# Ledger of designs, part 45: VHH binders against Protein EARLY STARVATION 1, chloroplastic (ESV1)

Target 1, 368 residues: Protein EARLY STARVATION 1, chloroplastic (ESV1), of Arabidopsis thaliana (Mouse-ear cress) (f4i9g2)
Amino acid sequence: RSEKSEERRFDQKMSAHGAGIKTSSSAVPFASPKSRFLSKQEKFYPRCTPRLTGPQSRDTPPKRDTGIANEKDWGIDLLNENVNEAGTNEDGSSWFRESGHDLGDNGYRCRWSRMGGRSHDGSSEWTETWWEKSDWTGYKELGVEKSGKNSEGDSWWETWQEVLHQDEWSNLARIERSAQKQAKSGTENAGWYEKWWEKYDAKGWTEKGAHKYGRLNEQSWWEKWGEHYDGRGSVLKWTDKWAETELGTKWGDKWEEKFFSGIGSRQGETWHVSPNSDRWSRTWGEEHFGNGKVHKYGKSTTGESWDIVVDEETYYEAEPHYGWADVVGDSTQLLSIQPRERPPGVYPNLEFGPSPPPEPDLPPDQPQ
Short names: E, the ipSAE of ESMFold2; O, the ipSAE of OpenDDE; V2, 0.75 times the mean of E and O plus 0.25 times the DockQ between their complexes.

## First folded at step 23 (VHH; framework vhh_3k1k_2)

Design ad6 (from ac2 with K62D; at its last look DockQ between E and O 0.48; V2 from the best seeds 0.00; counts 0 for: pae O 2.2 > 2)
Fold by ESMFold2, look of step 23:
Structure ad6 (fold): chain B 368 residues (1-368), chain A 124 residues (1-124)
Amino acid sequence: as target 1 above (368 residues)
Amino acid sequence: QVQLVESGGALVQPGGSLRLSCAASGFTFSNYAMRWYRQAPGKEREWVAGISSSGSTIAYEDSVKGRFTISRDDARNTVYLQMNSLKPEDTAVYYCATRTWKFDWGTYERHDHWGQGTQVTVSS
């Protein structure tokens, strides 16, 4: 696995063009650094449990903007034995743990664990489930689902999964990750949702992206971005972010880049709309010819424009900084899932004679 | 069931004043901004004023600044538009509006809600 901290070109372009956003908008930053979803955590002492330590309380909403995470960050641990136990702590809160497995056709097996807790009066609850799935087609899946609510009325739900499968058209192995997180305040004045995905195949195909949105401090925001590497030198990256106040002021920034073999383009727009529908915008673009020449152009609704050709070397992220070799190295729990053993079967009918069974292809049906 | 009911529209001479009211129900009023729009005959509906959910941010269309004042009373679930120094160009049907939102797992929905409108006529 190579260096993980390679600089992305999108960050440079967004920084340069983001200056217009600060000039045209008086709104706070797109994302607030603080969340109203935070709640007090209660540390339970492990009394009244059948083991040395019962499950710790999980009554705090997840953090925003954490990314998709990998297996190790979720702490998935599956027991080999069936478990079905519950208890009550000194403060009156309750907890449970259970585990099991399900079997199905074509070697399907799902091994799972589930646990949860509830406060004395039921005002706070949480549940966590994780699983491993496999079948004889080579499919493997690792997953987590967590949910809860706290005494302030906040609620949350999150999922994460990682799968190994064979792509039907390319016949290549793929590893795919996805995650979703959502939280809502009990007063319904704030909430957010985030979805991430990452997809990889053994030939270097990579797709990553996120959709995020939320509302806090009288502002709503949306963020979408994607990265796509075809494994043959083509790169597409894009970002589209925008926000809106409750009164109808809107602003945003979007851009994309597309490159192959040193040839490609970048382009973007920064914009602002007032509540009365007056629109300001500034667009820009770059066209890269692969010969040391770059055509740079742009214009704004206030009359600024430029259209020049410069001598400049083309730089872009030609390969993903995190690809197949990296995801294989970080997916050891997924890859270690062992499928069910094939049961002993009757041996196939051995062909002892030279003649096959008679062919069932008969003449057309007799007329009636 | 969101319901917005405007009242207070009337005939007024140029230079006169009116106060419009909009009574709201079917949602948590204090969580949402309220807005006023107007539509003159044969024209598109136009934004006039808005007040944030907390009341701390207020904005007006340029042509009404200094003449109109928006306010809200969260105890009565009501938004107001005080209209002073009225001009014939202010003649229109006035609507109050709000946009509510709902987070479902995997989606974020916004819904616009409008009142039926109240006629304001400034005679020349």
Scores: ipSAE 0.494, ipTM 0.822, lowest interface PAE 2.0, mean pLDDT 79
Fold by OpenDDE, look of step 23:
Structure ad6 (fold): chain B 368 residues (1-368), chain A 124 residues (1-124)
Amino acid sequence: as target 1 above (368 residues)
Amino acid sequence: QVQLVESGGALVQPGGSLRLSCAASGFTFSNYAMRWYRQAPGKEREWVAGISSSGSTIAYEDSVKGRFTISRDDARNTVYLQMNSLKPEDTAVYYCATRTWKFDWGTYERHDHWGQGTQVTVSS
């Protein structure tokens, strides 16, 4: 009587739930302090401009993180005639408008218009300036400057510029866009600054970047990033973001990627520093071999470490999302600037104006 | 010019109490966090306590938690460090510090300022 021991094959389906370590690049939510500047309804200054002509100015600081606005958004209002006017409205507010043409050597011409206003009590004021510049070298510039203060004590300044020029080295046409924005609170220890730049040439070389700073009471934040395309397939991108409290807590995230023809690397670090200078850090890297394999490695100060090769397709942008064709398309007003008529036999002096001094490479304040 | 002047340092017995004061001048005191540091002989300067500009946030180094209390009087431009249950290990020069900042036209500058320090000695 052969007792058939039914071997219950416990098929342990080890469901290898491959915990896809979604490296959620948990973008540490840079708790961007909710700038109170975002929510205030665009209160328009009472029409400090004569009824007929002037752009309505705002009595609130500009919005943050807006990048470089397009020409159409600048509110360019160049007067065709030389004007110098001022007046007082019935409500006691005052306004001015002025325009002019500056002429210079080498066919230089600058057309500009300026408008502004002040509330009856002087608590609020605004100024807007527009200009277009050209010379016989092919140089063209379009620009706007806006500034103001409101009754709450807030103050702001904004500028946008577009420049068309010939590159000194390549003799290629180059378009450069830039913007700077700043605002300060009248009621809080708060302010922010943004600098944006974009540079394009006809061969696909592109440089973009931004520097942002801000403070809101007990917190300060910094953001820097850059993109570089050489027009030949080489790409460099980087970011560096960090914040700090008044008491000395710091945290940040930075990464860099370099790619060429599907081969490249990424590296990054997330870090935290306590007031007593204790530092936590996680560093990671990726090597992309162009063959569908990626070497991923990393470590942390808490003992985490990984080193693996995975089958992963490399994704990178070999070309800028917004490049030469795009910027040309968006620079219609800039391009439409007409230089002065050049007299016969007069040739422009190609004195390339001093390249703006390279912004001093402020060494990244690596927190020592 | 920013000036920080510490006072109140003394020789005390273990278990004793001491109150340090730091008088601040040359800046808008109420706009800045204040910090206390200490440096023992042969050791690096270490953070002890901090109080935010508003006074709403306070932090302490672990070794002084429950014993030390940082406070500020904005009307007097003074930050205090009440030190209770003092230990020999608390013997150090105590420094008051602040970080000022300037935000103007695309510039953001930070400057650290330190007092000359006041000697605290805890000994039997």
Scores: ipSAE 0.236, ipTM 0.693, lowest interface PAE 2.2, mean pLDDT 80
ESMFold2 (binder alone), look of step 23: mean pLDDT 88; pTM 0.879

## First folded at step 24 (VHH; framework vhh_3k1k_2)

Design ae1 (from ac2 with T107Y; at its last look DockQ between E and O 0.01; V2 from the best seeds 0.00; counts 0 for: pae O 15.5 > 2, placed apart)
Fold by ESMFold2, look of step 24:
Structure ae1 (fold): chain B 368 residues (1-368), chain A 124 residues (1-124)
Amino acid sequence: as target 1 above (368 residues)
Amino acid sequence: QVQLVESGGALVQPGGSLRLSCAASGFTFSNYAMRWYRQAPGKEREWVAGISSSGSTIAYEKSVKGRFTISRDDARNTVYLQMNSLKPEDTAVYYCATRTWKFDWGYYERHDHWGQGTQVTVSS
């Protein structure tokens, strides 16, 4: 469902002490984001009335290229008591707020809150749901789902979650964060989608990545990238971005690097395809031997080439800038979720958790 | 359901002119770019010209630039190719094409659509 389309990306500057790869990339914003934002801000603020305890409007669409928010950015504040409230503001707009909790097998508990609003004429509406989940296996989850539409028929949907998993066999803790964001215009001539993830375990394993695509201003784009740190000094990073005009011009940039103990490689390609299918490309690579020598090579379809060995010290990001200690420090609400109390003499169901995630295969999928 | 129907192909002498039309139906014409392709006998199909959904961007294959003009009439759901100063190497079946897309939540899909073609022959 998610990746059957032909992939496209925008040019991106990829730079290290290597071949001169000149790329350009652009963030392609969703159409009229400032106008949409101003309209929602006006509705958001003037639609609050002083007599009601109802929520402020949450009819702001998600923004592109913002990564995964921290839990504090959402302001999740679940109540212990069930709530079921609704009201109508003086301008005719309506709102609701409800909360509760669900119980299930193996100590499962989900505390949740749901809120929403509709404009006076029903042309604009929004919904936001928050939750905290836990069970007796050590699983905890904090999450948000947001959706809405405006009077022009534009619509959006966003999810965000943090998950704690504790493998019952090894007792190894793992925290995962993810977000999914989508928006589309009412005329369906523009839209975009992003999926982001970050995964961490207590041994230093870290995986991060994104999958994005969209269409705006007569261009379509595709972007995938990933970073993987095995916690033992192995690093893998890669990016595959490309884009296409409505008229068939395509261009892209991809690269990867893999290192361990100062030994490894980098390689990439920048390419362009004309509407008549003529292809230009330039490839480059570096082999790092861990002895102060680096083999640098490359070529292009226009005849540029190089193949040399130089004296150069190897540099690469050997450990993630944001890792297990950081995500634990930023996940205090997730980690503070209290599971249901076990009745005396009741033991949790035994269910073996998965092993830590394996290293991902390389490289990312290319278009058909 | 998407339908593209070309017309206007004919036999002409070198230096002559023709205007091709492509009538479109089954989709919102103004949302999509339109393209012309051609295929000479024994050759692969090649791109000739394109016009963006807004009409603001137009591009031509180098061999036809200055001689061919693409245009669109969104009110009539029609794209045109005005061909002037025709040469024998312009002999081909000319095809109208478009690519439609759809966003579903979590999915983005594209489909190519082609007409049946119209024959243009340039000979003395």
Scores: ipSAE 0.520, ipTM 0.831, lowest interface PAE 1.9, mean pLDDT 79
Fold by OpenDDE, look of step 24:
Structure ae1 (fold): chain B 368 residues (1-368), chain A 124 residues (1-124)
Amino acid sequence: as target 1 above (368 residues)
Amino acid sequence: QVQLVESGGALVQPGGSLRLSCAASGFTFSNYAMRWYRQAPGKEREWVAGISSSGSTIAYEKSVKGRFTISRDDARNTVYLQMNSLKPEDTAVYYCATRTWKFDWGYYERHDHWGQGTQVTVSS
């Protein structure tokens, strides 16, 4: 029955009267004529101002919306553009724009456009290249490459590609996306590298992955992950992340997931290694039996262990969230590429070779 | 309609030789590369050899390289596979194949055409 004492704290209104001495002194401030030199410095944003900052790394798969603008966004028409221009701005900076058309065998055509700029002192520069490729085999490609250097010595390079082709063996249409990004510091022992890829086929086979590496002085970081869908219900997912110092400290986390038709397993490890090679590790696993039961087990080097069966619903995705239909829907520009006209009776020459070995459906090994 | 008719399959002893033929019709033979495939019992169909339309490019599967020879006679619309030093592992149904291209809605689609196959058996 404990009594909630409502302490009514009294807001004392202290009235302090202090006297408003009116001292009137009329000092007529001489309105210095603010010369409205509104110099409308029309910041002539030179259309070709070098990007001073490299592209920021994003933890998203390569998409055109990831900051790599397409040629249309820049007003570039690869189909009709025949430009070879250069100029110098008033500030002494320079720019160029050029386009080309490369032809090859089997109806190969590459249309490209390139632009760039350089600061007046040459300390900063940037280039951007867009291309469209096609041939008579049905191959189509869109790509972008961007690079630059700033006055601080930082450099960056970025490329994005989207490819449509038909598999030589299965005759299945494939769409592949890939991206690479790299940046280096001019002032620090620092750099960043990313590689992304996505592969889709019309049967629902899907592969996605990324490799990332970063260094900042004495510390380095690695990140790898992959997803694989075989189009038949088999799913593999994995991640492997670790960091290292120059002193020899290492730590990481990895896991893998394998499922087929509601049955599968998950396993993972968190680990730490000291400079003296002392290793701490925690490993865990899950077996999903497809009947609503999950066997969970684990152990650590510190003596922790568990082994239990629990009633838990298994959640897994048999199909990728973003699959063939989606990538086709998002590849309108790629699909719109028109190959060169093929003369009647002329067909592309085929190269023959062994089928590429299937990529191992295994997570990467832990760094030695 | 594209037609491919294989012939020459037989029973041979290990170390023996055999020449397969594939007669082609229904397309301009000289404009297309030709291929041989094989399918052993219980195995997937595998590529064996290929020859370009001009005959200038030839390739073989690793296990048959040095033993098999692909050739073409455009005047006869025929592709051949000379098989020497045959092994039991070469036992399979051998298929002739070609790939054609079709323009459809701005795309070039590839179509594979296959023969009915001819049985090659290598046994002592």
Scores: ipSAE 0.000, ipTM 0.200, lowest interface PAE 15.5, mean pLDDT 77
ESMFold2 (binder alone), look of step 24: mean pLDDT 89; pTM 0.885

Design ae2 (from ac2 with H111Y; at its last read DockQ between E and O 0.31; V2 from the best seeds 0.51)
Fold by ESMFold2, fold request of step 25:
Structure ae2 (fold): chain B 368 residues (1-368), chain A 124 residues (1-124)
Amino acid sequence: as target 1 above (368 residues)
Amino acid sequence: QVQLVESGGALVQPGGSLRLSCAASGFTFSNYAMRWYRQAPGKEREWVAGISSSGSTIAYEKSVKGRFTISRDDARNTVYLQMNSLKPEDTAVYYCATRTWKFDWGTYERYDHWGQGTQVTVSS
């Protein structure tokens, strides 16, 4: 049991040394433990509720490391009419449900629903809001915000959204998804936050990433990573993870890779800082020339170094495994949002060209 | 406002012992690690010892391990440094320190707090 724990620590350090081929994602994670804000019970909570009855309770916190949900996972079902209802469940808990819409300039419309509940003694509560937005530029947005607290004082917030718009520079359709998740303990001695995003355009441009941080069990952690695909064969990926104890011990690793047409580089660093500020560091790099030769090099603060050229095939992921076609297929509710109908008497301009021909008046001057 | 007040510094003969105290206020003491540092004349402040918020993790600088003991009393909001087998090289101003933190929506901030120090002198 302690042997397995020591093997995981060893593998993490040794993986960094050989990472001329491997990414840090194959190493044992060092940013742990799990948040105590995770649900202890796994139940189905049906989203199908008969009309005029209270909504199902949604008082569980978000989970760490779960990314961005698909729209179907939320079960968004906006009401066609304004609603303002409230009631009491058999266990004494209260609930409310309301809906409406807001109008603005340039065809802006936001349809929304808000619901929530509170326990009989008031010690726990939750809210959840759904919306869809559109305007006459073709912008569409689908979104969720939820929050709650339990009887122990733990609290949480979560947002999710997906957006369709036309990119100003390229005039291409773009779909963007994002999520934010946060939980805090009632004693304020633990908590975590995550921000995730994904962006896609119709020509294969893709950007993904996350920023995360948290604190639990006298340790704090930070994690950032990003992936960028230009849709033309250029790829950039990077990761920066680190953690610290309350006593000042810090450790981490970071790496990046950049490739185009089989030519590129990888590089990284693994480091450790003791409470007295002594720093150990090991760096490594690979240069891939596209000819079957790879230059591998590295060094450490304890004097280790290497500088070799090897025969090795270059491998990297040139295209995202989840891209434009996938996100379009998973965004049917977003894409089905109907824009606000134009008011009567408002029509597009039908002028054919604002610039007149060099001789615009010649045909009218020729009498019959 | 966070306040840290050290006391117990004195002149002591080599081989003697001394107990330092640091009274803390202005924050929830039991949520934060406490640390001792020292600074000899003309030198930079250096870490001596630390104790985690729960008291379960303790660490010492190599030169003081086995001679110094850090402890905390959460009921009195006080951290202690018991110093035994004192050497002339231990002569310094000793500082109590903590780092507090705040979790807000989208932010995680940390703040350093220092006491004014207490003088320890070890000489024949």
Scores: ipSAE 0.535, ipTM 0.843, lowest interface PAE 1.8, mean pLDDT 80
Fold by OpenDDE, last read:
Parts: C-alpha cells; sequence; structure tokens
Structure ae2 (fold): chain B 368 residues (1-368), chain A 124 residues (1-124)
C-alpha cells in the first residue's frame, strides 16, 4: 500500500521594513591622556608550583582488545631532574615520585621516572613507570609500565614498549611496538591477558600479532592471530580462536590465508568437542588462481562435502593498513631520544648479541 | 595437594541403585567443576557426568541420562553420583575428576586431577 505523504510549501513573505533612523550624535573625541604606564613586565617566572597533586590513578582495570596505543596516549612524564619525593595527602593517601638515569657501556643511557600512590586504608594502589633508553648503536627504547589495584580487589598490569633498531650492516631501521595487559577481578572468577606486537622495517616488512586468553567464571577463551607482509607483496594471515567450559565442552575456529600477486590459498576449520570427546569438525579450503576463478572445497564429520570451481574475484590486502610511514609518524617521542655524545675515537662494540632466538612459534596448543 | 577419594562402589543387581561419593581436598572445591568418569574392563575411560562450579550446569553421557544424577555439597567438599536402574553395562571403575587452573602473569595453566576410582559391579 502506497501512502502519498504530502509536500506542504508554506511561502510566508515576511516584509523587511528597513526604517532608517539617522541619528547624528557628534560625540566629542575626549583626548585620553597617553599615560606612559611603563608596565614593568613583571617577569612572571612561572613558579613551577610543584604539582603536589599526585597523578590520579586509574580506578578500574584497562579495557580489553585495545591493541597498541599511541605513545602520546600513555601520559609519559619523564622528569629531567633526579627526584625522590614522597608525601601524604589530606585524605591520608600517600604518594611517591622518583626519577633517575642509569649509564652503561657503549653510551647506554636510561632515563626513568616512577610514581605511585596508595589509599589511606591500603585498599587501592597504583604505580606508573616511564623510561627512555639509548646507546651509541642507534638503539632507542621508550616504555611505560602501569599497575594498580582498586578497592573492589581488581588488579591490573599494563606495559607498552617501542624500540628502534638500526642494522649496522644494512643501515635498515626497524621499529618494534608491543603491549601487554592483564587484569584480575576481585569479585569474580575472572582474569585476562593480552599481548600485542608489531614489527616494521623501512623496506615494508611487517609483522603483527596478538595472543589473548582469559577466564570468566565457567568459560575460558583463547585467541591468536598473526599477519606477515614481506614488503614485496607476499602476505600471510592466520587466526585461531577457541573456548572451553568447565565441563569440558570446547569449540573453535581457525583459518589462514597466503597470497602473492593475486594467487593464493585460504583454509580453515570450525570445530566442536563435547565433554565425552565427541568431535564435530568442518574444514574448508580455497585456491585462488589469479584469473577470476576460485576452487572451493570442504568437508565435515557429518558427511558434508563440496568441491567446486566458481567465478569469484580474489580480494586480499597486499599491504598492511598501518605500515612503516605510519609507525614512524606515531613514534615521534621515540625518535626524539638523544643518545649520549660519543667521545672521539670511541666506537660501540658491535657485539651482535645473538638475535634472540625467534620465540619458538609456540606450537598451537593442539587441544589435547 | 589435590586429592579425590571415591567411595560407595559395590556389587548390585540389575535394576538396583547405588550412590557414589567423592571427597575432595587440597583445593577450593566450590570454585571448580566436578566430573565422573568410568572405565569398563577392556574399554577406554569414558565421561559419565559433570557439574559446574556453581552447580547451575549439569551434563550427562547419553546412556546414563535419566538414570544417573550428579550433585555436589560444597560445605562437605563432596560430589555425588546417584545411580538408578543400573544395568550390567554400567559395570566399571568409576573415577572422580576435576580440572584446576592457575592464572598468573603471562601464564594460564590447567591441571587434571583424578581419584583412585571405586568399583561398581552390576550382576545377577
Amino acid sequence: as target 1 above (368 residues)
Amino acid sequence: QVQLVESGGALVQPGGSLRLSCAASGFTFSNYAMRWYRQAPGKEREWVAGISSSGSTIAYEKSVKGRFTISRDDARNTVYLQMNSLKPEDTAVYYCATRTWKFDWGTYERYDHWGQGTQVTVSS
């Protein structure tokens, strides 16, 4: 049914009568005497009023799934002077602030600041630490660590780190970013952990990933994913997510994709396991030929199967959405770290410390 | 140390009833789900029943559904399996089990714990 709701045009012409009243009043130019008040610019020395207000701590755990925040959002407050102060507020809460610098070999310098507080009753506490590190090799590091506990018994820990590496041979710059967060509930059987990492080089090589796990009462979950870009058009992406109940029911979903120059493959599995170990599973795959055709195949434990070639355009991200240019733009404070002056004739001992062994790809915990 | 001690196993006639008990110690009983398993001679251990930590979720293996009842008494740190309408096929060693977990900075570990079992024999 067609309902025609109507156009009503209301025109109203309201008449702008411009009455012109001219009144001429000749206000006489009172010659205000130029009193040369030599305003002594009192050099307002900004009294650095010691911000006696202790930094306000977060009273709640961090949010989940926030990724790696920008350095500007971490509230970095590095003190230039060595400070060691503590006090008590009017409410009986206590605070402290500390700062210093550590020196080491090869021009190593670490500037750090730490602050924290505790409520009068000790029910809440917080600590924040910031640091800048550098040496003569081109190494720079910026980091933050935050922890706290609230009156509800919740506890949390957060860390953020950015690192600049300079390859001595290739002079290739690499920036690594990471974040780790954890929280535990004081009232519920709940906790979670999240780890995020990003690695970039100036050639466009990019690695991203996350590892997450947690528990909320009767349920636990795990999440892993990774992205790899070689800077030449090769892409690898994968995800693995699963959950478990207290009674032993499990379910999950995983997939991976690999592409280069429009050719590649995708594969995945969805699965469920009951407490008696009965397993349901569906597996699928795609082969992309780069010619607008895709071979799709799959099967399930219930007897489903397919094997078809379809006309389908291949879509994948050949480059990361957030790459080298972006990370450089977001690493201004990291990049601004000034190394110590290198004495004439002193060269850093380039002991190539063993590349930290690639963290063993923790084999996907095969659900036993 | 986590300990689970099963009791109540006996010889019963077909159609009979039996109540198994599992006394738990060495962990906060109320925080963990409890499970019963059984192992018949020459067979693999099979899941029988489970009850969540809160007691709100209960599950049974299909063959025992309607005949067996799992329950828990948190004040006594005990889980029970009431078995009715017993069949010869129910003859097995029955095991009590739990899974504890540890959540710490950067680590989440799970541990399975088992009792020694109690023999249930259903025979004419």
Scores: ipSAE 0.631, ipTM 0.866, lowest interface PAE 0.8, mean pLDDT 85
ESMFold2, look of step 24: ipSAE 0.502; ipTM 0.827
ESMFold2 (binder alone), look of step 24: mean pLDDT 89; pTM 0.894
OpenDDE, look of step 24: ipSAE 0.326; ipTM 0.741
ESMFold2, fold request of step 25: ipSAE 0.415, 0.472; ipTM 0.787, 0.825
ESMFold2 (binder alone), fold request of step 25: mean pLDDT 89, 89, 89; pTM 0.895, 0.890, 0.893
OpenDDE, fold request of step 25: ipSAE 0.604, 0.019, 0.589; ipTM 0.853, 0.310, 0.845
ESMFold2, last read: ipSAE 0.446, 0.478, 0.520; ipTM 0.801, 0.818, 0.838
ESMFold2 (binder alone), last read: mean pLDDT 89, 89, 89; pTM 0.893, 0.894, 0.887
OpenDDE, last read: ipSAE 0.419, 0.229; ipTM 0.775, 0.684

